VH-VL binders against q2jir9. Designs and how they scored, part 1

Scores and structures below are computed, not measured.

Target 1, 132 residues: q2jir9
Amino acid sequence: MHETDMTRALIQTLRDWWQSQPGQPQIARVHLVVGQFTCVEPASLTFAYAAQTQGTFLQGSQLVIRETPLIAYCHPCGQEYKPEIGRRYACPNCGSPMEEIRSGRELKIDYIEIDYIECSTNFTPPAQPEVA
Structure headers, positions and changes below count from the first letter of each chain, unless a header shows other numbers; Kabat numbers aren't used for antibody chains.
F, E and O are the ipSAE of ESMFold2-Fast, ESMFold2 and OpenDDE, as the mean of both directions, binder to target and target to binder. V2 is 0.75 times the mean of E and O plus 0.25 times the DockQ between their complexes.
[cut] stands for letters that were removed.

## First folded at step 1 (VH-VL; framework fv_emapalumab)

Design m01
Fold by ESMFold2-Fast, scan of step 1:
Structure m01 (fold): chain C 132 residues (1-132), chain A 121 residues (1-121), chain B 111 residues (1-111)
Amino acid sequence: as target 1 above (132 residues)
Amino acid sequence: EVQLLESGGGLVQPGGSLRLSCAASGFTFSSYAMSWVRQAPGKGLEWVSAISGSGGSTYYADSVKGRFTISRDNSKNTLYLQMNSLRAEDTAVYYCAKDRYSFGTYYFDYWGQGTLVTVSS
Amino acid sequence: NFMLTQPHSVSESPGKTVTISCTRSSGSIASNYVQWYQQRPGSSPTTVIYEDNQRPSGVPDRFSGSIDSSSNSASLTISGLKTEDEADYYCQSYDSSNHVVFGGGTKLTVL
């Protein structure tokens, strides 16, 4: 998936959410969870976001990216483990190949921070939308 | 029950060497990354070194790089820290800590009781 | 390759709420997970919060964690303070080079 296309999908998801909110609030920060096994480069995504949000309702907002590690599950051992990306994907205990991935493939909006005009607003985060 | 037991601490002269051990039980040792974290008397926590579950990757704090070596023997469920060229500032309680995962996200879910290393003349 | 800065001490009365901050000197606080550890005198550290805001089993819901990107800081909040909460609290994170960093620690006094 190309970072430009992913950013376009993200902005569309944000627009749909924003239009559904009373008062259509000013968005300060968008928190995105990107798994390390998606091969998405955070810097490229952040650059594309800054470029594509100019002149839009998101102008001036910041994209904050949190990377999630690749976590696999080993059925023979009955436990989760973290593969060594680029080096070793098999279970370190029994050598079984990586068959099940528990995390690290996420690409989702975690939550959105809104600029406050008045003291404390009631904010409901998006219901874990899938961006891509 | 997960248990981590450090040993090998003691009094050593500046420039000397010491090897610490951490005996692990109650979990599949080879499935988890391990770290050494130290705490000087009356001071805060300082990360020293980490090793992946397989032993294939090791990491060191700049303060100990070139002097300390982390290793593990998965057949004996034991973590080691070989400390060479010891300095007075290495005086601390040394904890072994278990990572939640085989390669570090560095969430330490279990800690040992610690072993005191004193570097003094 | 960064520092985590905590206040040296905080104090509050039983039943009140206290917040301990942990500020990252370089790079975004949200780039890597933050853990919080509690250490009582003479004891080993124990985890009270992991992965920014998760509580281990056995940790009361009075403990909560949060991230504030605008101040580049993580916070540990303890509500309904009890005398047994008196301890040193450490935040901890790591960088993309797998260097682990601890905050300097905050002594919480419940008085």
Scores: ipSAE 0.000, ipTM 0.533, lowest interface PAE 15.8, mean pLDDT 84

Design m02
Fold by ESMFold2-Fast, scan of step 1:
Structure m02 (fold): chain C 132 residues (1-132), chain A 121 residues (1-121), chain B 111 residues (1-111)
Amino acid sequence: as target 1 above (132 residues)
Amino acid sequence: EVQLLESGGGLVQPGGSLRLSCAASGFTFSSYAMSWVRQAPGKGLEWVSAISGSGGSTYYADSVKGRFTISRDNSKNTLYLQMNSLRAEDTAVYYCARVYTYDRGSTFDYWGQGTLVTVSS
Amino acid sequence: NFMLTQPHSVSESPGKTVTISCTRSSGSIASNYVQWYQQRPGSSPTTVIYEDNQRPSGVPDRFSGSIDSSSNSASLTISGLKTEDEADYYCQSYDSSNHVVFGGGTKLTVL
């Protein structure tokens, strides 16, 4: 998926959350979890975020991305394994196809940091961004 | 089944050297970062060192930097910790641990049984 | 660098709820994920909570994790306390230099 479209969906989700907050706080950092099996490149997403937030309520904020690896679970073996993305998805021990994914598909807003964090703040995590 | 088996621990004199090994099985070893975590008798867990899946990046706790070297041999599914200039305060059970992710949220999803290193004279 | 501070010990009766705190000395507790490990005497640690509030398969829903930004702390909560829960519990996070940081550990006694 094109990172600019993903970034637009993310910003829309953040705007809805931000408008619901008393005082319209100044956002310092947006923490996002991106799984390696989403085919989203973190550097491209960060670049698109910086470009698309210019002149908006998010101007000057940072997008902080945490990657999660693709981890699958093999029922016959009773163990997790890490598939070789683009090469082999089957269990290396028994050859069973990949049917359960434990991590690596995440695309979610983890939490938001407010610029004046020393000023007592309690916030509710925003809804997960749209998956286009 | 994921298994991590440490070996190489023992009694060594201050200033001596020791090499620990961790034999991994049940997963694609080269795809995971690995870590060493130690625990002194009756004390808490202390992180020692970590290495990326490729071996291209290594990290060390300040207390061991310059004395310990972490390495791996992906062809043998084995993690190593070379410990030089050992001190009494290095006495601990040393655990090998698999790192779920080596980013901001690193977690240890599997631990070995540990190997005891005693530095005494 | 930062430190994670836990109480040395907590105790509670079977069936009750206990909460173990983990306070970060500098920087936001929310800056990096917090994990929780359980260690019984003579055993290796096992993960009971990862990514602040997620449970590994096999860990009962009596175990839960939370973050409180106002106190700059993470908490492990164990409800319906059982004698089998008696163990040392460690919180763990990660600093900006890619160094793993453990809390000092909390001994949970069920009496």
Scores: ipSAE 0.000, ipTM 0.500, lowest interface PAE 18.0, mean pLDDT 82

Design m03
Fold by ESMFold2-Fast, scan of step 1:
Structure m03 (fold): chain C 132 residues (1-132), chain A 117 residues (1-117), chain B 111 residues (1-111)
Amino acid sequence: as target 1 above (132 residues)
Amino acid sequence: EVQLLESGGGLVQPGGSLRLSCAASGFTFSSYAMSWVRQAPGKGLEWVSAISGSGGSTYYADSVKGRFTISRDNSKNTLYLQMNSLRAEDTAVYYCAKDWGYYFDYWGQGTLVTVSS
Amino acid sequence: NFMLTQPHSVSESPGKTVTISCTRSSGSIASNYVQWYQQRPGSSPTTVIYEDNQRPSGVPDRFSGSIDSSSNSASLTISGLKTEDEADYYCQSYDSSNHVVFGGGTKLTVL
């Protein structure tokens, strides 16, 4: 998925949430979790966000990105392991292919900061698009 | 039991060619990157080249780019290093190493390459 | 593209503790993992520390690794020094272009 299209989907999700909130709060920061196995470049996403939010309800808000590492689970070994992206994905102990991913594919809003002292964080929006 | 066994070393004239082999056993060969690391007599370790598990990506030290070619045959569990345009400065023991994300967890015994007239 | 600098030699008496440093010339030492290899005369290298501070199975706990961001260096510490620890020690890291870099090596003499 192209970063421009992803940013558009993110803004749509934020707009739907924002319109549901009493008082239509001013959004200060949007915290996004992006897994390293999504192949999404944080700098590119941040650039697209700044460009696409001009003249919108999100103008002046910051996109804050938290990256999560790729963690896989090996069923034969009963253990999690960390694959090396671009070099190897198989289990180090038994060589089994990477079949289950425990983290690293996240693409979701973690929480939204508004510019009031009673600021609500830990917002969980309806199902965020997953990188499949 | 992981085993790496190098072969193909020997005496060669400057400008000559030589092909090294490394026979691997005891692990799923195609799942791991492999590297060649050399050591000139009485000197330190120098990384030469690496190849991804699938063989789709190769990497070379600047000193060997354009002269050496790393390859692998996963059906035979064998790693290769084709060395062309050899120079006296290429004289070294060449080690085959299993590469765990830039960590060499197992090393072969090495094979000596001597470039001399 | 950076260099890893080690002292050429260190020496210490049996039973004492010795520390070998590995200094990165540019970029942070913490940006990439550091491994340490031991090479006894006539032998292939073997790993004593991987991923900064991890010990492979079979390596005694006398061996430890650490990172010091203030000096931009990694250190290998060997406590309870034994004569069989006498060897060359190499640090190793890598860059963002997947190129591997070795330190120049340190000869440890146990006297």
Scores: ipSAE 0.000, ipTM 0.515, lowest interface PAE 15.7, mean pLDDT 84

Design m04
Fold by ESMFold2-Fast, scan of step 1:
Formats: sequence, structure tokens, C-alpha cells
Structure m04 (fold): chain C 132 residues (1-132), chain A 123 residues (1-123), chain B 111 residues (1-111)
Amino acid sequence: as target 1 above (132 residues)
Amino acid sequence: EVQLLESGGGLVQPGGSLRLSCAASGFTFSSYAMSWVRQAPGKGLEWVSAISGSGGSTYYADSVKGRFTISRDNSKNTLYLQMNSLRAEDTAVYYCARGRTIYFGSTEYFDYWGQGTLVTVSS
Amino acid sequence: NFMLTQPHSVSESPGKTVTISCTRSSGSIASNYVQWYQQRPGSSPTTVIYEDNQRPSGVPDRFSGSIDSSSNSASLTISGLKTEDEADYYCQSYDSSNHVVFGGGTKLTVL
């Protein structure tokens, strides 16, 4: 997915959350978890965020990205291993294909830091905007 | 209530063109990636094209690349598929499908589908 | 580029358990999430499983998904089989170019 479009969706999700908050607090930092197996470039996402938040309720806020490595689990070996993204996904020890991924596919808002409060708030996605 | 309604299907001769539309309601249209998926009579599902929420990224199946163009008008909550140089093999029911937005607008699956519109390419 | 292969048809009696496989022709089945869709005759597809093993709201817990290490495949399992489960089932994943790949579909008959 293009990082510009992902950033637009992120900002819409943040707006829905922000409008639900009492007092509509000023957001200082938005903490994301981005797995390496998503192939999302953190620098590109950060650049798009800075550009798209100009003149909005998020102006001046910082995007903080925590990357998680791709970690797989090999059942025959009973061990975790780190695949080489784009090169080799099979277990280096026994050659078994990668079938259980323990980390590296995350793509989520972890928590939001609010200005004038020395605390962090775990992010819970807003209630579905439409009921199925 | 999420609704997707396709229109624009019909009978067309080989080499002809058609434009399909999908009217969306009940959700923030610009926050979701959208796709076209087709199904030939008695056959399985085949992905045709996808477009990001902003319209900035488009993707096409190799079978339609260069002939079909996906687009959207977020001000009208409408998705489009412009189909040119139609072939008999393009005969199918065309479904509009919504991708699910998870935090960053990443789309993993199709959570809502329209009723479909039939396109028949025949001489 | 890869293909997802499903059996053309499967049959089972009401109350029993059925499993439908979806095998990836190249690369690991675990490289990308797998989804499952149900399509009843004359109807649009609906999602029964997403992200390998998650159920949308409204889908009974009789439906479950898994990845099988021994066969490079994903599986959809339906327990307590009911006549209304009779439908075509499709698995679906993504390739590295964000192209959507569907399996060929499996017709489930409940006899």
C-alpha cells in the first residue's frame, strides 16, 4: 500500500478517536508499531504525516514508529528464527517452510500521548462508524 | 448500514467499451480501499482491480492491465471501472467490494460486497 | 506469482465436521494473510474468516481457520454442519505486488 494513502487513513482514524475524547485534547505524539514484513518504509510514512497534518488538529504532533522484526517459528526444530526478507523464508537449520509468524506483520496505533498530561493512553480503535 | 450498489453492466460487442459504477453509502468512503472482483458464469472469483482510499494508488490484474482503468470520486461516494477493448473472456458478474481499514487503512480482506452487475461480451 | 488450489467439491452429512484446504503453489502460505469467503447460489460472497483465523461479527464459532505446516496450505473447518452451510467457499491471499489471489473455489454439499 502507498504510504501517502496509509497516512490519510491514519489521520481519519485519529480524527474519529479525537472527536470522541472529552475536551478534544492536543495530541503530542502518535506511537505506531510497524512490522518489517509489511514492507512499509518508516521514513516515507513520517514524511507523509508531517505534510498531511499541516493546518489540522494534528499540526505539530510527532509520529513515533517502533519497528518489529520478522520472527518465524520452526516446529520441527522447536526454535524461532529470523527470515531474510526478500531472500529466504525457510528455516536455515532444516529447510522447513515459514508457516508460523511470531512478529513482523504488525501495523497499528500503539498509544497516543496528549499535551499537558504526563501520561500515555492505549489506543482502542473507535467503535465501528457503521453497524453491519 | 453499509451498502454498495453496482450499475452500468449490459451487452456489448467485442472491442467495445463499458463504464461500471459502484455507489457506496453508510461509511466514510475515502477511508477505504475499494476493489472490483468478477465471476464468469459458473466459474470462480477473479480479482480485477483495486484503488486506495485517496485514489493515489491503483492495481490491476495482468489480464486487464492496459485495457481497464479504476477510479473513484470521493465527493460522490462512487467507484468506477472503465473497461475498453472488451473480449468474450471479460463476460462476468462484476462485484464492487470494500476493503477493511485497520488503523493505517491497510486492507487485508473484503468485508462488504455489492450485488454485482452482469457484463456480457458477445457478437 | 502463485496459485491457490482448493478441491473442486466436498460433501458431508449434517452435524459432522468438514475441512476445506487451500494450497499455495510457490512461496510460504504464511507470507501473507489468508481469508475465506462463502457464496450461496444467487448471492454475493460474504467473509467467514479473515487474517488466517479471525471471525467477523455474526459468523458462528463453528467456522475456524488455520495454517498447516505440513502441506503449505490454509484450511477452513466447519463443525456441526448445517444445510445452510451449503455454498461455494473461496480462499484468498495477496502477493508481494498487492495483487489479490483467489483459490478456485470448493462446492460444499450437505447431504
Scores: ipSAE 0.015, ipTM 0.576, lowest interface PAE 6.7, mean pLDDT 83

Design m05
Fold by ESMFold2-Fast, scan of step 1:
Structure m05 (fold): chain C 132 residues (1-132), chain A 121 residues (1-121), chain B 111 residues (1-111)
Amino acid sequence: as target 1 above (132 residues)
Amino acid sequence: EVQLLESGGGLVQPGGSLRLSCAASGFTFSSYAMSWVRQAPGKGLEWVSAISGSGGSTYYADSVKGRFTISRDNSKNTLYLQMNSLRAEDTAVYYCAKEYRWSGYTAFDIWGQGTLVTVSS
Amino acid sequence: NFMLTQPHSVSESPGKTVTISCTRSSGSIASNYVQWYQQRPGSSPTTVIYEDNQRPSGVPDRFSGSIDSSSNSASLTISGLKTEDEADYYCQSYDSSNHVVFGGGTKLTVL
C-alpha cells in the first residue's frame, strides 16, 4: 500500500532530474537506499516500480535496492545500539525507550546508471520545445 | 549510414521452425527498442514482437505468443526472431524496424528491406 | 486493446487534396501518439508523419497530420497530389502495454 505512494514520489523525482539533464539520457538502473525502519519491503517496492514505469521514460530500467540497518542512540548510555525490529526497541543496557534514530529511515536515490548513447538517424528529432 | 538487413527467410513446412536475423549498423544498437513487423502477400502491416534496448522487456502479438521468441545480441548488433510451430498464416515478408527515440515507444524511423517466409501446406 | 480503422481506398486527381482517416475503436485517439507510413509497391514502409503532426526531414510540407477528438480519429492530409504519392498508407499507435497497433491500410490512387 505504502510502497505505491513512495514509488510515485520516486518516479516524480526521477522525472524532474531527467528533464533537467542535457540530452535526457536513457536510464539503465536506479540505485536506491532504503532504511529498515521505513518498513518498505524491497520486493514490493521493485514490483510497484515495474508497474508504475510501464509506458514511461523509465520502462525497462531496473531498481536496485540497498538496505541500511536501524541504529538508535541512547542518551543515558551515550552510545548507539541496534534495536531488534518487531521485538524490542529499548536500549539493551539501561532499558530507556528509543527516542533518537541515527539511521534506518533513509529513502533516497544513491546514484543513477545511464546507457551510453551515440546514435545516427535518417531524420532529425523535432525541436524539443517549439515556439508556435 | 544507418541500415537494417534481414536474413533467414525461406520455405518451410507447417510445424517447422526458422530463425530470422536483422543486422544493424550506423547507430548505437543497444540504445533503441526494436520490432518485427510482418506483411502477408497483398495484405497490411501486422506487428509481431518488440524488445527493449537492453533486452530486459519483450512484447508479443497474441497470434504468435508462445511460438515466437524475440532476442538480441547487442555485442553483435543483431536482432533475432525464433519462429517455432509455423502455420500457413505466418506466411509473410518480415521487416525489422527501429524505434525513433531511445527514451521510449513512439515511431519507427528505420525499416529493413524485409525477408520472405513461406509456410506451405 | 483497440483497433485502428482506415478506408480501404481513396482516389483523387493530381493537384487536389486528399484526407485519409484513422479511427480508434476504444479509448481516446489522443491517449497515444499516431504515426503515418507510406509504402510503395515492392518497397519497405517509410515514415511521412510521426507524433501526430511532425514531418521527418525530406518529407514535403504537402503532407500533414492532425487529431480530431470529436470523431476519435487521426487524419493524414496530402495537398497538391502528385503521381508519386500513389502508395498504401498506414496509421500506427501504441496501446498502454506498448503493443504496436496498425490500421488496415489505405490504397491511394491518383487518377
Scores: ipSAE 0.000, ipTM 0.494, lowest interface PAE 23.3, mean pLDDT 83

## First folded at step 4 (VH-VL; framework fv_emapalumab)

Design v11
Fold by ESMFold2-Fast, scan of step 4:
Formats: C-alpha cells, structure tokens, sequence
Structure v11 (fold): chain C 132 residues (1-132), chain A 122 residues (1-122), chain B 111 residues (1-111)
C-alpha cells in the first residue's frame, strides 16, 4: 500500500515537471534516493512503478533506486553514529537515545535521464557512376 | 588524526589458524563500521568481512563464510579477524579499513591501515 | 551477483587526460554508489572519489568521477597527468546482498 501511494505521488510529481519542460521530452530513467529508515522496499516500489506507468508518458522508462543509510547524531558525544535498524538505536558510546536523524529518511528524485531525439538527417547517396 | 595499525600476520600451514588485530585511534571507534579487505600478491583488492559499530551485525564474503570470524572490542579500540581452516588461496596482505557507515550502498572506505601479510604455505 | 570490469592497463603522457572505465555486468551501474581508490606501489589504497563523483579533502580537482547509464559504466577521469598519478585504480560498489564488490583494477602508466 505504502509503495503504491508513493508511486502515485512520484508519477504526479514527474508529470508536473514533464509538462513544464519544452518539447515534453522522452524520459528514459528516473533516479530516486530512498533512505533505509523510510521502510520503503525498493523491489515493491519498482514493481508498482512498472505497473502504474503503463499507458502513460512514462511507459518504458526505468526507475533506478539508490539507498542511503540511517545516520544519527549524539549530542552528548558530539558526533554522528549509525544505528542498527531493528536492534539498537541508542548511541553505542554513551547509550543516549536516538533524538536527531541526519540521513536515512530521504525520499526524493535525484535526477531524470532524458532521451535526446535528433532530427533525422536526409541522406542523399552520391550518384552511382554510369554503367558500361 | 585517524590511524589504523594491523598486526598478527605471518606464515601458517594449510588447515591452520591465525588471528589478526587492528588497533584504531583518532575517532570514536564504536560509532563506525570496520572492514577487512585483502590483496593477494600481484592481484586486486578483495573484500573479506565487515562489522557494525556495536559489533551486532557481521557480514562475510562467500569465499570466507564459515571459516573467518570478524569481531571487535570497543573498550580496546581493536578490530579482529579470526581465520580458521586456512588455504593457500588465503595468502594475501590483509588491510583494516574504516567505513563511513555500515556497509550499505552509501558506505565507502575513508581510511586504510598499512596491511599485514598472511602467507599460507607448507 | 555482478562483476565490475576495468581495463587491465592504460597509459598516457604527462599533461594529458586519461579515463578509466568500470562496467557493471548486470543490473544498473546507477543502482549503487561507485567509489574509486588509488594504490601506489608499496602503499595502502586511498580514496580519490566517493559517491560517484565526490572528492575527499586533499584530492586535486584533476580527478573526477562520472556515471554513464547508456554503457552501464562508471568512469574515473584524471586530467593534467603527473608521474605521481602512476598507480593501480580500483572501482567499488555494492551488490544486492550488501556485499562489497571491487573491480579488477587498472594499472595506470604515465610515460
């Protein structure tokens, strides 16, 4: 459900962007950054994207997902640390609870790859030398 | 400054065991994942193992799984690699390396030790 | 599981530009960040590029990284070649099991 809702929102964002672009270019790949702490499953998101883009301006495009780790900041220790998702969120040095998250919650379009279509060039082959 | 110092390398017979150590300084050791990367003579880099900052999660290359054990002692700022059932193909320089995070897709090796040579030969 | 393929060796003259490719055998090269490490003879590796195109402090801007999805490759480009750039260069990424994958390495000779 979650990935289905996200995919709808992603497609709408892409549509709004696409409609603002001159020539409404053909989109080849959409690069998405997904943080590990979003609990979004990349395979589910990719499946939903393929299903929901059929018959749309995004048909045939690929969704490319890059994951980012969960990074927290410990105020008493004055530095970042990496929580162990599902096991331990507290600072490993002092045991303070995880109160500030620096990364791992990203859910954003990183960049979009566009297919460039060149106008076809009329090719006129050189005249065949006369026979005989 | 960050410093990583490996030790424990040497000559062992096939089937033998060896324990490597890496002494870390210059950063909060328990906050970062650590890894072992090896390089056979004249060959490329090969990842061996990684461990989370707390030591709660460990990861192994298929070639060493079941034979090698990575561990750490955060009170001593020391990383270990216990190597059992050693084979000739385990002969390599073993590097201790610090990761920016645990070894998910965004982590990279920001500091490397000098390496310690392990030779497995009869 | 995939492999990262690099040319075994490249050579170029001082002052010129060289590009080293790193091609992923399956899955998109852009699915995971790519890093580049430099290893001079007798030395430990050092990071020259991380997260596709970022430079660590102290690495000169002559070093740059890029991703080309059309060839499914990452590239390390070194401009203004100097003799001290002679080294082995390794690309690195992650597989779907979160295992570290290194390329086979490229020996750069500045002749």
Amino acid sequence: as target 1 above (132 residues)
Amino acid sequence: EVQLLESGGGLVQPGGSLRLSCAASGFTFSSYAMSWVRQAPGKGLEWVSAISGSGGSTYYADSVKGRFTISRDNSKNTLYLQMNSLRAEDTAVYYCAKLTYDFWSGSYFDYWGQGTLVTVSS
Amino acid sequence: NFMLTQPHSVSESPGKTVTISCTRSSGSIASNYVQWYQQRPGSSPTTVIYEDNQRPSGVPDRFSGSIDSSSNSASLTISGLKTEDEADYYCQSYDSSNHVVFGGGTKLTVL
Scores: ipSAE 0.000, ipTM 0.505, lowest interface PAE 14.3, mean pLDDT 83

